# Designs tried in a protein design chat: miniprotein binders against b1l550. Part 82

Target 1, 279 residues: b1l550
Amino acid sequence: MRLPEELLERARDIHSEAPSHRIKLDRVGSFGLKVPVEFKGFLLLAEADVWVSLPEGRRGVDLSRQVEAIYELSNPPKDPFSLCREAAISLLEKLNYADSSGVSIRFDAPLQDGESLKYYGVEISSIASDEIINKIRVEILGMTACPCTAELIRAYKSSEIAATHTQRSLGILEVSTKAEHPDPDKLASIIERAMSSPLRTYTKRPDEGGLVIRSLSNARLAEDVVREMIHLFLEEFGHLPEDTHILAAVRSMESVHMHDIYAERSFSLDEIRKEISSH
Key: E = the ipSAE of ESMFold2; O = the ipSAE of OpenDDE; V2 = 0.75 times the mean of E and O plus 0.25 times the DockQ between their complexes.

## First folded at step 9 (miniprotein)

Design qj20
Fold by ESMFold2-Fast, scan of step 9:
Formats: structure tokens, C-alpha cells, sequence
Structure qj20 (fold): chain B 279 residues (1-279), chain A 82 residues (1-82)
């Protein structure tokens, strides 16, 4: 049932009213919106959050204008980077009481894997306030092999082939910058190259055996993987502004333990270059 | 509404900045510099309007973007010179 539009003339404007308590809110918006995006030739169903800050004197936000802002920019579907950037700015323009706005878009990104596809996690954000900050987080699974156990087994059996435990490890790269979002495929590549070996969606026994041997021959601690990710990141993305912030992390799902091993480093480009140059 | 007019110029400038990023990924350095120069003109127009409107947050946002664009133009000028 559709109520008569004439009721709008008599209805209170709840959002513009004073709130029960004069408290600022940092993020108020529409979360979990389904939005189509185009990513590298794929049409994907992504999940979006849109928000603005709410001043202490205003009871609510105009949620219809938030949804309209993102859908006006997402029809027809476009790349999620431009969508985030443009929508965040549009939210500040449309909602003049807000001091900040943000948009986050999450999806599983396809990556070619032989004759099949594998997927990695992507979250793209743009936050508009006194500046525009573009943020991206990439997560992809790979394989690590323990070098400590490998050396112990080699010493015990004098084996030519190092036996050790292998496990899935989740690699994470997060970048916050005033410049363009880094290419997530390049971030995923950096993570995979830092691992003992990548994981595959589909493989035959000969290829599977090769992957295992590669992993065993390239045994790495979680700490090794994080350092290698940082090294590879600097080679690929060292051109970003010096105030760019990066998080590099690995969570190793240890096959011989009931718990995970975790290693991380947060840094700005300015900070890490000074650190490397001082040694 | 001068605040909305300032946002219009800011949005136009940011689209030019995104186009400059696209051109840089292709190696089109001269064209990227031209897009940044045009973006700077739009941002300066946005700044004047924002100042007249007295919107301090918008003024700060535009000034930070001007700073970023000027840094990019300087870097590209160095690259073009050799």
C-alpha cells in the first residue's frame, strides 16, 4: 500500500529535529548494499557501505540521498575505484551537514589460474573529509613451509630432500594514500610471490607434486614473508606519495599447532626508506 | 548555492586528476601534466568560491588537493626535463 503523497506536507521532518542527546556520531549510513561493479572485464556483485558523520544537533541522516548517490554512479556498472572516489565526494556535496563521508566496496576478485579461476578478497574505500584518502586491502591465501622443521629433519636423517610441515597462510596488504588506489592484481601478485608457493583452484597430480616440491624448496617463516612483501611492494609502488601508509601481514594457519602464527608491519613510505637507509 | 558550486568545480577537478592517473599508467606523461594543470585551475576556482562561502572544511579539503596536484606537476616536470 502506497500512502498519499499529501501526507508529506503534514509529516514531521524527523531527520532535521534535535536529537535526544547532543552527541556527534562518526559514521551513520547504509551498510550492506548490493552494487554491481565492473572489475577487469567481469561483472561482479559487490557489497557496499556508505556513511557520513552526523553533527550533535541533528537527529538523523537522509538515508535516501546516500543510496541515491551511490546508485546514480553505479548505473550502468563501473569500476569500483571510480565508484568509491566519486560517491564519497558526492555524499559530502549532497549532505551539507556532514564533516566527512566514506564508501567501502567489498568483493571477491577473480584471478586467472590455468584453465580455471581463483579468488582473492578486495576491499576498496574512499574517505572524504579535510582530504581524500583512497584505501585498499587485499587478502589472498598461499602456502608456507617451515624452515626450522626442515633443518631438524635434514639433521636427523641426512636427507637430500627437506621434509617439513606446510600450511595455508593468508597474506594481507593494505594501502592508504591520497593518490590512485594500487592495482589489486599487483598487490595479490606481490603476496603470492612472497609465499613459499601460491595455491591453486584445480590441479592434476603432477602439477600438485611440483607445487609441493616448490614450497618445500622455498621454506619461509611468516617473518620472511612479511619482509619479502615489503621489499616487493617498494619495487612496484615506491612512486606513491611519501605519506602513504602500508600494512603488510601474514597469518599462518600452522598445521602442527592448534593456533595461528601472525606477523605484521605498518609503515609510511617516508618511515621505511629512512629505516632501510640507516642500516 | 556557492557551496554546491564549489563542490561542482572540486568534482570536475578530481575527475581530471583520475584521468591524469590513467594517462600516467599508459606512460603519457605530457598529457597527464596537462590534466593536472587543468585540475589546478578548477581547484583554484573552487577555492575562491569556498572562501566567499566561509566553509572552512571545504577550504581545507581544496587546499590539500591543490598541494597534492602541485606536487604531482613538479614531479612530472622533473621527469620531462630528463
Amino acid sequence: as target 1 above (279 residues)
Amino acid sequence: DPVREAFKYFQEAYKLIMEAWRLLRKGDVEEAAEEYEEALEKLEEALEIAKEAGNERLIRMIKRMIEYVKEMIEELEKKLKG
Scores: ipSAE 0.621, ipTM 0.882, lowest interface PAE 1.8, mean pLDDT 86

Design qj21
Fold by ESMFold2-Fast, scan of step 9:
Structure qj21 (fold): chain B 279 residues (1-279), chain A 82 residues (1-82)
Amino acid sequence: as target 1 above (279 residues)
Amino acid sequence: DPVREAFKYFFEAYKLIMEAWRLLRKGDVEEAAEEYEEALEKLEEALEIAKEAGNERLIRMIKRMIEYVKEMIEELEKKLKG
């Protein structure tokens, strides 16, 4: 069912009217849109938010133009990075009153895990204004083992492989850059390599035993994991612009405590290189 | 629509800039410099069209991208000569 188009001639254009208060809004848009994306051979259902800035003299945003911008670019499905960047620019083309636009796309990314798959979280954004900034956040679970308890047990039992508590830890890498979005599989790999051990979707007892022994032999504090993530990031992504901003963080869900341990560091590439070179 | 035409050139330039970053990631400095030079050509065309259209926001956006691309070309030229 469609209403007669002649009704549009009689209706006021509410969005173009002056607002009740002349206040600029930073983000006005359509949030929670479902969009198909193609990611490394997989067709995935992603969730997207699209927005623009709204000037003080305009009452509302044309939401249909926002939805049009992303849906035109998502059919046929394409990689979420190109979709994100192109949609952000398209929003500024379609909504000329806006000073800035943004697009965020979230999905669970598959990783090959033996005969099965495991998944990690990806959120990408592109924000267009006088410049374009591309952001990516990768979250993946791994395992950490406590070196402090390991040392106490080693002293007690004189064991070569120290017993200690292990727990799930969430590793986080977030990157904001003028360059293309970093490859999320490489970011996920950095996080897993910084951990005591990666987690698996499926293991049999011999493989499970090996994973546990690996964790115990590679005990790391949350602080150790963050430092290692930064080190590995610089090795892989040192080519990025110097004003690239990174957040590296770990949340350890301590198995012997009622609370979590959290460690993080935010930095620009310029900042961290000066810090490292001063030592 | 001149604004749409300016955005067309801007899109083409931006794709070349993204390709240049992929090449830099692989260590292909000379090829990356070529992509930036082609992007600069398209951005200059976009800028002239945007100026004719009188779209100040788009002019600022294109000018900032030109500044960025010129800076990258200078840095890559230093690496190639060094």
Scores: ipSAE 0.479, ipTM 0.831, lowest interface PAE 2.8, mean pLDDT 85

Design qj22
Fold by ESMFold2-Fast, scan of step 9:
Structure qj22 (fold): chain B 279 residues (1-279), chain A 82 residues (1-82)
Amino acid sequence: as target 1 above (279 residues)
Amino acid sequence: DPVREAFKYFYEAYKLIMEAWRLLRKGDVEEAAEEYEEALEKLEEALEIAKEAGNERLIRMIKRMIEYVKEMIEELEKKLKG
């Protein structure tokens, strides 16, 4: 059953009415939408959030127009970067009372791992306001090995290769820029190269032994990993605009503790270059 | 609707900017510069329409995009010379 369309002539336009309180809202939208995206030859099911700002004098947002904006651009499926950018602009055009719009798209990205695949987390956003800002967050698991325990065991045994505890660590790179979204595979690569070793989908015993020896020979504090991630990021993406903002972080799921260790640094490209040049 | 007309030019400009990014990834510097130059023309048109409409937010958004495109054109011109 559908109600007669003629009722629209008598129904109040609730969204355009004045609100009970004249308060601006920063984000009002449709969250958790399922959208197909094409990513590097894969058809993936992604989750999208779409929103706009709501001015103090307007009661509500036309949510159906938000959904139309992303659906018009997602059929047929397209790359999530173009979808994000174009949908954010479309929202601002369609909802002219809004001062800003945004789109976020989340998915697990496949990455070649020998003859198999492994997966890492990607969240891509575009925010349109007084400017267009493209944001990407990449999260991937790797392995870290504790250099402190390694040094104690080395001192005890006088061994060249010390035993130490290893754990999964989550590496995080987030980039906000007026330029294009950085390639998430390159961000994932930076994170893995900064770790003691990458993780694999599967290994046989000889390969597993090699990975463990690699991590033991490349023991790193969470602080070391963050610094290395920043160094590698500047080598790969130092060409981005100077006002590009980066978050580099590591969350180490410590095998010898009931709690995690966390290290991070936020910076703009101009800020970090001045800091490095002061030495 | 002047605001919608300004957005039409802005959207066309942004598609050209995205194409310039794609060309830069392939190393096609001259072609990318041409795309940015065409984007700048469309942004200037969008700016005039937005000014006539008196939409201050849209004017600011377009001006910031113009600044970005001009910076990119200057960087690519230096790269092509040297």
Scores: ipSAE 0.675, ipTM 0.897, lowest interface PAE 1.5, mean pLDDT 86

Design qj23
Fold by ESMFold2-Fast, scan of step 9:
Structure qj23 (fold): chain B 279 residues (1-279), chain A 82 residues (1-82)
Amino acid sequence: as target 1 above (279 residues)
Amino acid sequence: DPVREAFKYFMEAYKLIMEAYRLLRKGDVEEAAEEYEEALEKLEEALEIAKEAGNERLIRMIKRMIEYVKEMIEELEKKLKG
């Protein structure tokens, strides 16, 4: 059903009216938009949130201009990083009453895994205010093996290969920076290299055995994995601005417990360099 | 619309800044410096337009970006001179 357009000339502009209460809102927007993006040769369906701040004297946000900002920039599909950054700036241009804008885009990234593909989680954002901050969060599963139980079993029953419990562990790297979004494949690679072994989408029995032996020979605590992730991050991304903020974390889904083990560290590049140099 | 024009220059400058970062990751320091210098010119044009329009928020945003780009240019000039 379509109402006559001439009714629009008589309707009040609700969004421009004064609100019942003069309270500023931090984020008002369109959430859960489906947007096609091009990522490393793949056409993917991503999910996007777009928002702006709303001043205390204005009742509402023009949501149609928010949708216009992202969809005009997504046709034809482009890389999600450029889309995220450009849409955040476009929101401020189209919605002149806002003092800040933001765009977040989420997708599962394909990663080459031998003859097959595996997938890891990516969430990126760009927040524009007096500065533009680009943020990326990468989550990928790997395997960890417990070194404590390995030593206990070795002491109990002599073995050339230590027996221990293994589990899936989720590695997390989050980066906030004034620079461009870091390459998520490189972040995923850092996480996997810090683990006891990576996980595979497809393995034949001999490859599966090799993966297990690798993890048992490279047993690591969640704390070990986080420290290794930070070390590898600094080797790859130490060139980023000193005020870049990083979160490194591991959530280990312990196979011998009803609960998970979690380890994390947040830091700026300036902070971590000073910490390392003081030792 | 002067505000829209200022945002066009700002967007062009920001794309150049992102490209400069990509060039730096490839080790193309001289090319990156050129991109930052072009971005600075566009930001200065955006700033004049924003000042004439009296948009204080946009003025602050552009000034912050100019400061950042100038710092990057100085850092890269030091690297290039040895």
Scores: ipSAE 0.606, ipTM 0.872, lowest interface PAE 1.9, mean pLDDT 86

Design qj24
Fold by ESMFold2-Fast, scan of step 9:
Structure qj24 (fold): chain B 279 residues (1-279), chain A 82 residues (1-82)
Amino acid sequence: as target 1 above (279 residues)
Amino acid sequence: DPVREAFKYFMEAYKLIMEAFRLLRKGDVEEAAEEYEEALEKLEEALEIAKEAGNERLIRMIKRMIEYVKEMIEELEKKLKG
């Protein structure tokens, strides 16, 4: 049931009223919106958060304007990167009291895996204020094999192929930049190449044996994987602005422990180049 | 609405800037420079409208983007002449 339009003229504009306390809020918005996106030929259902800053003198945000901003840009479905960037700018246009806006979009990205597909996690954001910063986080599982246990067993058994524990490891690359969002498939590729081996959605016995042998022959510490990810990132994305910030991390779900191993490094391109060039 | 008009030019400029980055990644330096030059023209139009409207935040946002685009154009001009 729609209420009469005449009630709008008589009702208080709650959002424009003064709040009980003059406190600025950093993020106020609509979280958990379902939006369709087009990603590399796939129509995917993504989850989006949209927000703006709220000044100290205003009680609330016009939430209908936020939803309108992202939905008018999502029909027809477009790539999530353009949607993210354009929606952030649109929020500032539609909500003139805001000093900043942001959009975050999350989805599972399909990746070709032989004749099948596998999936990895993508979260992107665009935050608009006096500048626009684009951020992407990619998470993908791979396999790691412990070189320490491999060396001990090799010494004990004198075998050429080391027996050691293997485990799933989650690789993470996060990039924050003034440039366009990096291609998540390239970030996923960097993570997989840094691991002992990639994981597959579907394997037959010979393929499974091959992955295990690859992993055992390419045993790596979580620390090794992070360093290799950084090296490969600089080769692929070293052209990005010098103030681009990167987080490279690995979480190894150790098969021989009740706990995980974690390694990370955060850096700017300017910072890491100076560090590497000092040796 | 002049503020809406300024945002329209800003959005068009920003799309060109994102395209310029994409072209640079592919090694298309000359094409990227052209996109940045077109973006600069749209940003200057946005700035004029934003100043007339007296929107200080939008003026700062546009000025920061103009500064960045000018730096990129200068660097690309050096590469093209080299």
Scores: ipSAE 0.608, ipTM 0.873, lowest interface PAE 1.9, mean pLDDT 86

Design qj25 (at its last look DockQ between E and O 0.96; V2 from the best seeds 0.75)
Fold by OpenDDE base, look of step 10:
Order: structure tokens, then sequence, then C-alpha cells
Structure qj25 (fold): chain B 279 residues (1-279), chain A 82 residues (1-82)
């Protein structure tokens, strides 16, 4: 049943009314929208969040306009980077009372793994205010082998390649910059290279054996992985603005413990360069 | 709508800024500089329109972007002369 249009003219605009409490809100929007995006030749259904700030003098946000903004830009499907940037700016245009806007798009990105596919998690965001900040978060699973246990076993059995426990570890790189979003495939590659070995979707027996041997030969603490991630990131993305902010983190799902090991470093490019140069 | 028009120019400028970054990543410094110059022109147009419209928020946003683009142009000029 469609309400008569005449009723709409008589109805108070609840959203434009003064609130009972004059308090500004930082983010008001629709979370968990589904939007199509084109990513490296794949058409993907991504999850999206859209929001704007709400001034103290306005009761509510025009949520329908927010949804309209992102879907107008999503047809035809486009790359999620452009979609985020353009949608964030469009939100400010459509909702003139907002001081800031934001868009976040999440999906599993396909990654070629020989003849098969693996994936990593990606969240692409843009926030518009006095400045436009582009943010990307990449999460990918890898494998770590413990060097401490390896040393113990080496001492015990005098083996050239010491056995050790291995575990699945989640690597995380989050980058916030005024520049374009960094290439998520490159970020994923950095994380994988920082770990003892990558994970594989499909392995034949000889390949599996080789993967394990590689892991054992490249045993790393969670701390080592984070430091390696930072090192590799600087090599690949050192050209980004100095005020670019990075979070590098690893969550190791320890196989010998009931708990996970977590390590992280948050830094700006300027900060970390100064730190490294001082040594 | 002057506000809409100002946003149009701003959007176009921002696309050029992002393209400039892409070009820089590829080592195309001269082309990147050209994109920044074009972006600057569009931002200046956007600024004038936004001023006429009296949209203070948009004015601030445009001014900030202009500052950024000018800094980038200066940096690239130094690279090209050196």
Amino acid sequence: as target 1 above (279 residues)
Amino acid sequence: DPVREAFKYFMEAYKLVMEAWRLLRKGDVEEAAEEYEEALEKLEEALEIAKEAGNERLIRMIKRMIEYVKEMIEELEKKLKG
C-alpha cells in the first residue's frame, strides 16, 4: 500500500526537527548494505557501510538519501576504490548539513594460488571532511613456525632442520592516507612474505612437504612477522605521504597454547623513518 | 544549484589528484604534474563558486585540497629540475 502523496505534505519532517537534546553525532548511517563492485575482473557482492555526521540542531539523518547515493554510483558496478571516494563526496553533497561522511566496503578478494584461488579480507574506506582520507585494511592468513621450539628440538635431536610447532596466523595491514588506496594485492603479498610460509588452497603431497620445510626453515616469532611486514611495507610504499598512518599486526593462533599471541605497531611514515635512521 | 556545481568541479579535481598519484606510482612525474595543474584550476573554479554560494564547509574543503595540490606541484617541480 503506497501512502497518498498528499499525506506526505502534511506530515512533519521528523528528521529536520530539533532534537530533545542538542548533541552532535559523529556517525549516523546504514550498515550492512550489499553493493556490487568490480575488482580485478571479478564482479563481487560487497558489504557496505555509509554514514554522515549529524549536527546538534537536527534530529535525524535522511537515510534514504544515503542509500540512494551509493547505489546510484554502484550502477554500473565499478571498482571499490572509486566507489568509496566518490560516494563519500556525494554524501556531503546530498546531505548538506553533514560536516563529515564515510563509506566502507568489505569483501573477500580473490588471490591466485596456482591453479586454484585463495582469498584475503579487504575493507576499503574513504572519509570526507575538511580532508579526504582513504583507508584500506587487508587481512590474510598464513603460517608461522616457532623458532624457540625449533631451537629446543635442534638441541635435543641435533637435526639440521628442526621440527617445531606451526600455527595459522592472521596478518593485518591497515593504511590511512591522503593518497590513493594502496594496492591490496601488494599488501597481501607483504603479509604473506613476512610469515614463515603462505597457506595454500590445494597442495599435492610433494608440494605440501616443501611448504612445511620452507616454514621450518623460516621460523619466525609473531614479533618477527610484524617487523618484517613493516620493513617490506617501507620498501614498497615508502613513496606515500609522510603523514600516512599504518597499522601492522599479527594474531597467531598458537597451536600449543589455549590463547593467541598478538603483536602490533602503529606508526606514521615520518615516525618510522626517523626511528630506523636513528639506528 | 551553485553548491552542486562547486561539488562537480571538486569531484573532477579530486579524480585528477588520484590519477596523479597513480601516475607517480608508475614514475610518470611529468604527467602527474600536469594532472595536478589541471586539478588546481578546477579547484580554483570550485572555490569561486562555493564562495558565491556561501558554503563555508565546502570552502574549507576546497582550500585544504588547494594547499595540498600546491605542495605536490612544488615537490614535483623540484624533482623535475633536479
Scores: ipSAE 0.721, ipTM 0.915, lowest interface PAE 0.7, mean pLDDT 92
Fold by ESMFold2, look of step 10:
Structure qj25 (fold): chain B 279 residues (1-279), chain A 82 residues (1-82)
Amino acid sequence: as target 1 above (279 residues)
Amino acid sequence: DPVREAFKYFMEAYKLVMEAWRLLRKGDVEEAAEEYEEALEKLEEALEIAKEAGNERLIRMIKRMIEYVKEMIEELEKKLKG
């Protein structure tokens, strides 16, 4: 049921009023929007959040203009990075009272996995204020094999061949930069290469054995997986601006423990290079 | 509607900045520098319009992007000389 448009002339514009408590808000927005995106030839359904700052003198955000900022740009579907960045700028244009805006877009990115596809998590965002900051978070599962148990078992039998427990580990890379969003496939590759072995969509028994043997041959502590991710990141993305901020982390879902092991390091490119050069 | 026009030029410039990063990713340093130079031209146009409109927030936003683009141009010119 559509109401008569003439009512707009009689009704108060609640959102443009001053609030009872004049307190600015940092993020007021519409969250959980469904938007189509095109990523490397795939048409994906992504989930987006859009927001703006709200000054102390304005009671509410014009939510219809806010939603229009992203939907107008999403038709026809386009790459999520351009959509994210452009929508953030468009929000500041459309909502002239805001000092800042933000857009987040989340999707599962497909990766070739032998003869099939696997998926990893991607969340990108763009925050526009006096500066524009682009952020990407990538999460992908891999396999780790515990070197401590491997050594204990070797010592027990005095064997050259070690056995140990293996488990799924979630690797995380998050990058915040003034540059373009880093390619999520490259971030996912860095994470997988830092692990003991990749995880596959499915394996036949000979392939399963190969993955396990690889993981045993490349046993790593969660801490060293994080260090390897940082090393590989610097090789691939060391050219980004010096104030680029990175978080590298691993959550290992230990197969023999009731709890996870977690390791994390946050740094700027300037900070980490100084640290490495001092040793 | 000068504020909208200034945002239009700013958006065009920002797209060029993103294109410059794409070119740098491919190793096309000279082409990236050209994109930054074009972005700077668009930003100067946006700045003129924003100043005439008196929009202080947009002026700050444009000026910070100009600073960033100028730094990138200087960096890339140094690489091209080497």
Scores: ipSAE 0.640, ipTM 0.886, lowest interface PAE 1.5, mean pLDDT 89
Fold by ESMFold2-Fast, scan of step 9:
Structure qj25 (fold): chain B 279 residues (1-279), chain A 82 residues (1-82)
Amino acid sequence: as target 1 above (279 residues)
Amino acid sequence: DPVREAFKYFMEAYKLVMEAWRLLRKGDVEEAAEEYEEALEKLEEALEIAKEAGNERLIRMIKRMIEYVKEMIEELEKKLKG
């Protein structure tokens, strides 16, 4: 049942009314929207959040304008980066009372893994205000092997191959920049290369043995992995604007402990270059 | 609606910036520089319209993008020189 149009003349415009309290809100929007995106030849179902700032004198946001912004730009499906950037700008155009807008899009990204696929987590955002900031967060699992236990075992059995415990570790790279979103596959590659070995979706015994041997030959602390991730990031993405901000982190699900080990570092490109010597 | 027109030019400019990024990833430095120059022209148009409309936030947003595009043009000019 559709209500008669003449009721609009009699109904209050709730959203344009003064609020109960004159308080500015930072983010008001539509969260958990399902949006199709095209990513590297795959059609994926992504989850999107869209929001705007709300001034102290306005009671509410016209949510239909927010949904219009993202759905108009998502048909036909396009790459999630362009969708994110364009939707953030469109939100500011459509909602003229807003000082800022934002869009976040989350999905599991396929990555070629031999003859199969594996998946890693991606969240991209664009925030439009006095500037446009593009943010990406990549999370991927890998394997680490403990160098401390390896040395103890080597000392105990000096003529034997060093043995140690291995565990799954979650690597995290987050980048905020005025330039384009970094390629998430390259960020995932940096994380995997920093670890003792990557994880596989599908392995046969010879491949599994190979991964274990690589891991044991490349034992790394969580602290080692974070430092290597930063080093590899600077090699690949050192060309980004100097005010680009990065978070590098590792959460190691230690097989010999009931708890995890965590290491992180946040920095700007300008800050980290001054901290390390130039090569 | 001058604010809407300023946003139209801004969006057109940003799409040119995104195209410049795509061209740079392919190693097409000269073509990328052309896209940035076109983006700058549209941003300057957007800025004049935004100033006439008196929209301070939009003026700041456009100025920040002009600054970024000028930085990119300067960087690419250095590369082309070599």
Scores: ipSAE 0.736, ipTM 0.918, lowest interface PAE 1.3, mean pLDDT 86
ESMFold2 (binder alone), look of step 10: mean pLDDT 86; pTM 0.833

Design qj26
Fold by ESMFold2-Fast, scan of step 9:
Structure qj26 (fold): chain B 279 residues (1-279), chain A 82 residues (1-82)
Amino acid sequence: as target 1 above (279 residues)
Amino acid sequence: DPVREAFKYFMEAYKLAMEAWRLLRKGDVEEAAEEYEEALEKLEEALEIAKEAGNERLIRMIKRMIEWVKEMIEELEKKLKG
């Protein structure tokens, strides 16, 4: 049952009232919205969060204006990057009391894998205040092989192909920049190239054997993978603004342990340039 | 509403700047230059409207974007020189 619209003239405007306590809130919004997006020829169902800052003197946010902002821009479906950036700006226009706005969009991205598809995780955001910062996080699984055990077995048996344990490893690249969001397929490619080998959705026996041999011939510590990811990132994305912030990380799901191994490095482009050029 | 008008110009300028960035990375230098120039023109219009409206937050946002677009134009000029 819908109530008569004339009741709006008689009802208090709760959101514009003074709050019980004069405290600013950093993020108030609509979380877990489902939005269709177009990504590289695919129509995907993404999950979106939209928010604004709330000043100390205002009791609440007009949540319907937030939902309007993203849904107006998502119909017809468009690429998630443009949607993210444009919605963040639209939120500040529609909600004039806000000092900042943000939009986050999450989806599983398809990636061509021989005659099949595999999927990797993408989370993007745009935060608008005195500046607009675009952030992307890419997570993709790959394979690593332990060089320590390989060396031990080589010493023991002098094998031509070193035997060692292999495991699934999650590679993570996160980039925050004032430029447009980096291409997630390129970030996923960097992660996979840094690993001992990529993972596949479907393999036939000969291809599976080749993948295993590749990983064994390219044994890498989690620390090695993170360093290689940073090296490859700088080759591909060294053109980004110097104040761009990057996180590179690997979580190795060790097949011979009850626990995982984790390695990470965060840096700005300015910081890493100074570090590398010191040699 | 002058604030809404300023946001409209800002949005158009921001889209142009993002497109110009993409074109520049593809090597379409001349097209990128044209889009950065158009973005700067729209940002200057947005700034005038925002100043008239007295919206300090929007003024700061537009000024930061102008600074970055000018930085990109300078980078583009250096690339053209070689």
Scores: ipSAE 0.657, ipTM 0.886, lowest interface PAE 1.7, mean pLDDT 86

Design qj27
Fold by ESMFold2-Fast, scan of step 9:
Structure qj27 (fold): chain B 279 residues (1-279), chain A 82 residues (1-82)
Amino acid sequence: as target 1 above (279 residues)
Amino acid sequence: DPVREAFKYFMEAYKLIMEAWRLLRKGDVEEAAEEYEEALEKLEEALEIAKEAGNEKLIKMIKRMIEYVKEMIEELEKKLKG
C-alpha cells in the first residue's frame, strides 16, 4: 500500500530542518546493503555501506538518494572497484550538502587452490572529499611455525629438522591510495608468500606432509612475517604514489597459548623508502 | 545546476582515468596517456564550472585530481621517450 504522493506537499521536510543540536556528523548512511558484484568471472553477493558527512545545520540525510547512487551503478553487476569509485562520486553529486562521501564493499574472494577454491576477505572503499582515496584491505589465513621452540627441540634432540608448534596466522594488508585499488589477488599472494606456508582447502596425506615440512623448514615469527610482507609489497607495488599508506599486520593464533600474538606496521611509501635507505 | 554539471565532467574524467589504469595494466602506455590527456581536458572544464559555482570543496577535489593526472602524464611521457 502506497500513501498518496499529495501528502508530500503538506508534510514537513524533516531532513532539511535545523537539528536539535548544531553538531556535525562524520558518517551518516545506509549500511549492510546487499549488492551483486562481478569479480574475476564470479558473480558474488557483496555487502555495501554508503555514507556522507552531515553539516551541523541539517537534521538528516536523504537515505533514498544514497541507495539510488549505488543501485543505479550496480545494475548490471560490475567490478567492485569501479562501483566503489563511481558511487562515492555520485553520492557527493546527489547529496550536495555533504562535505565527504564514502562507499565500502565487502566480500569473500575466491582464489584457485589446486582443483578447488579457497576464500579470502576483501574490503574495498572509496572516499570522496577534497580528494578521492581508494582503500583496500585483504585478509587471508596462512600457517606459521615457531622458530624459538624449533631451536629448543633441535638443541634437545640434536635433530637436523626441528619439531615445533604450528598455527593459523591471519595476514592483513591494507592500502590507501589516490591511484587504482591494488589487485587483491596480488595482495593475498604477498601475504601467503610471507608465511611459513599457505593453507589449503583440500589436501591428501602426501600434500599435507609436504605443507608441514615446508612450514617447519621456514619457521617465522609474526614479526618476520610482517617484515617479509612489507618487502614483497615494495617489490610488487613500489610504483604507487609516494603518499600511498600501507598497513601490514599478522595475528598469530598461537597453538601453545590461550592468547594470540599480533605484529603490525603502518607506513607511507615515502617514509619506508627513507627508512630502508638509511640502513 | 552548475554544481551537478561540474560533477558530470568530473565523473567523465574519472572514468577516463579508470580506463587509463586498465590500459596501463595491459602495457598500452600510449593509449593510457591519451585517456589521461582527455581526462585533463574534462577536469579543466569541471574546474571552471566549480569556480563559477563557488564550491570550494569541489574546487579542491578537482585541483588535486588535475595534479594527479598531470603527474601520470609526465611519467608516461618519460616512458614513451625512453
Scores: ipSAE 0.724, ipTM 0.914, lowest interface PAE 1.3, mean pLDDT 87

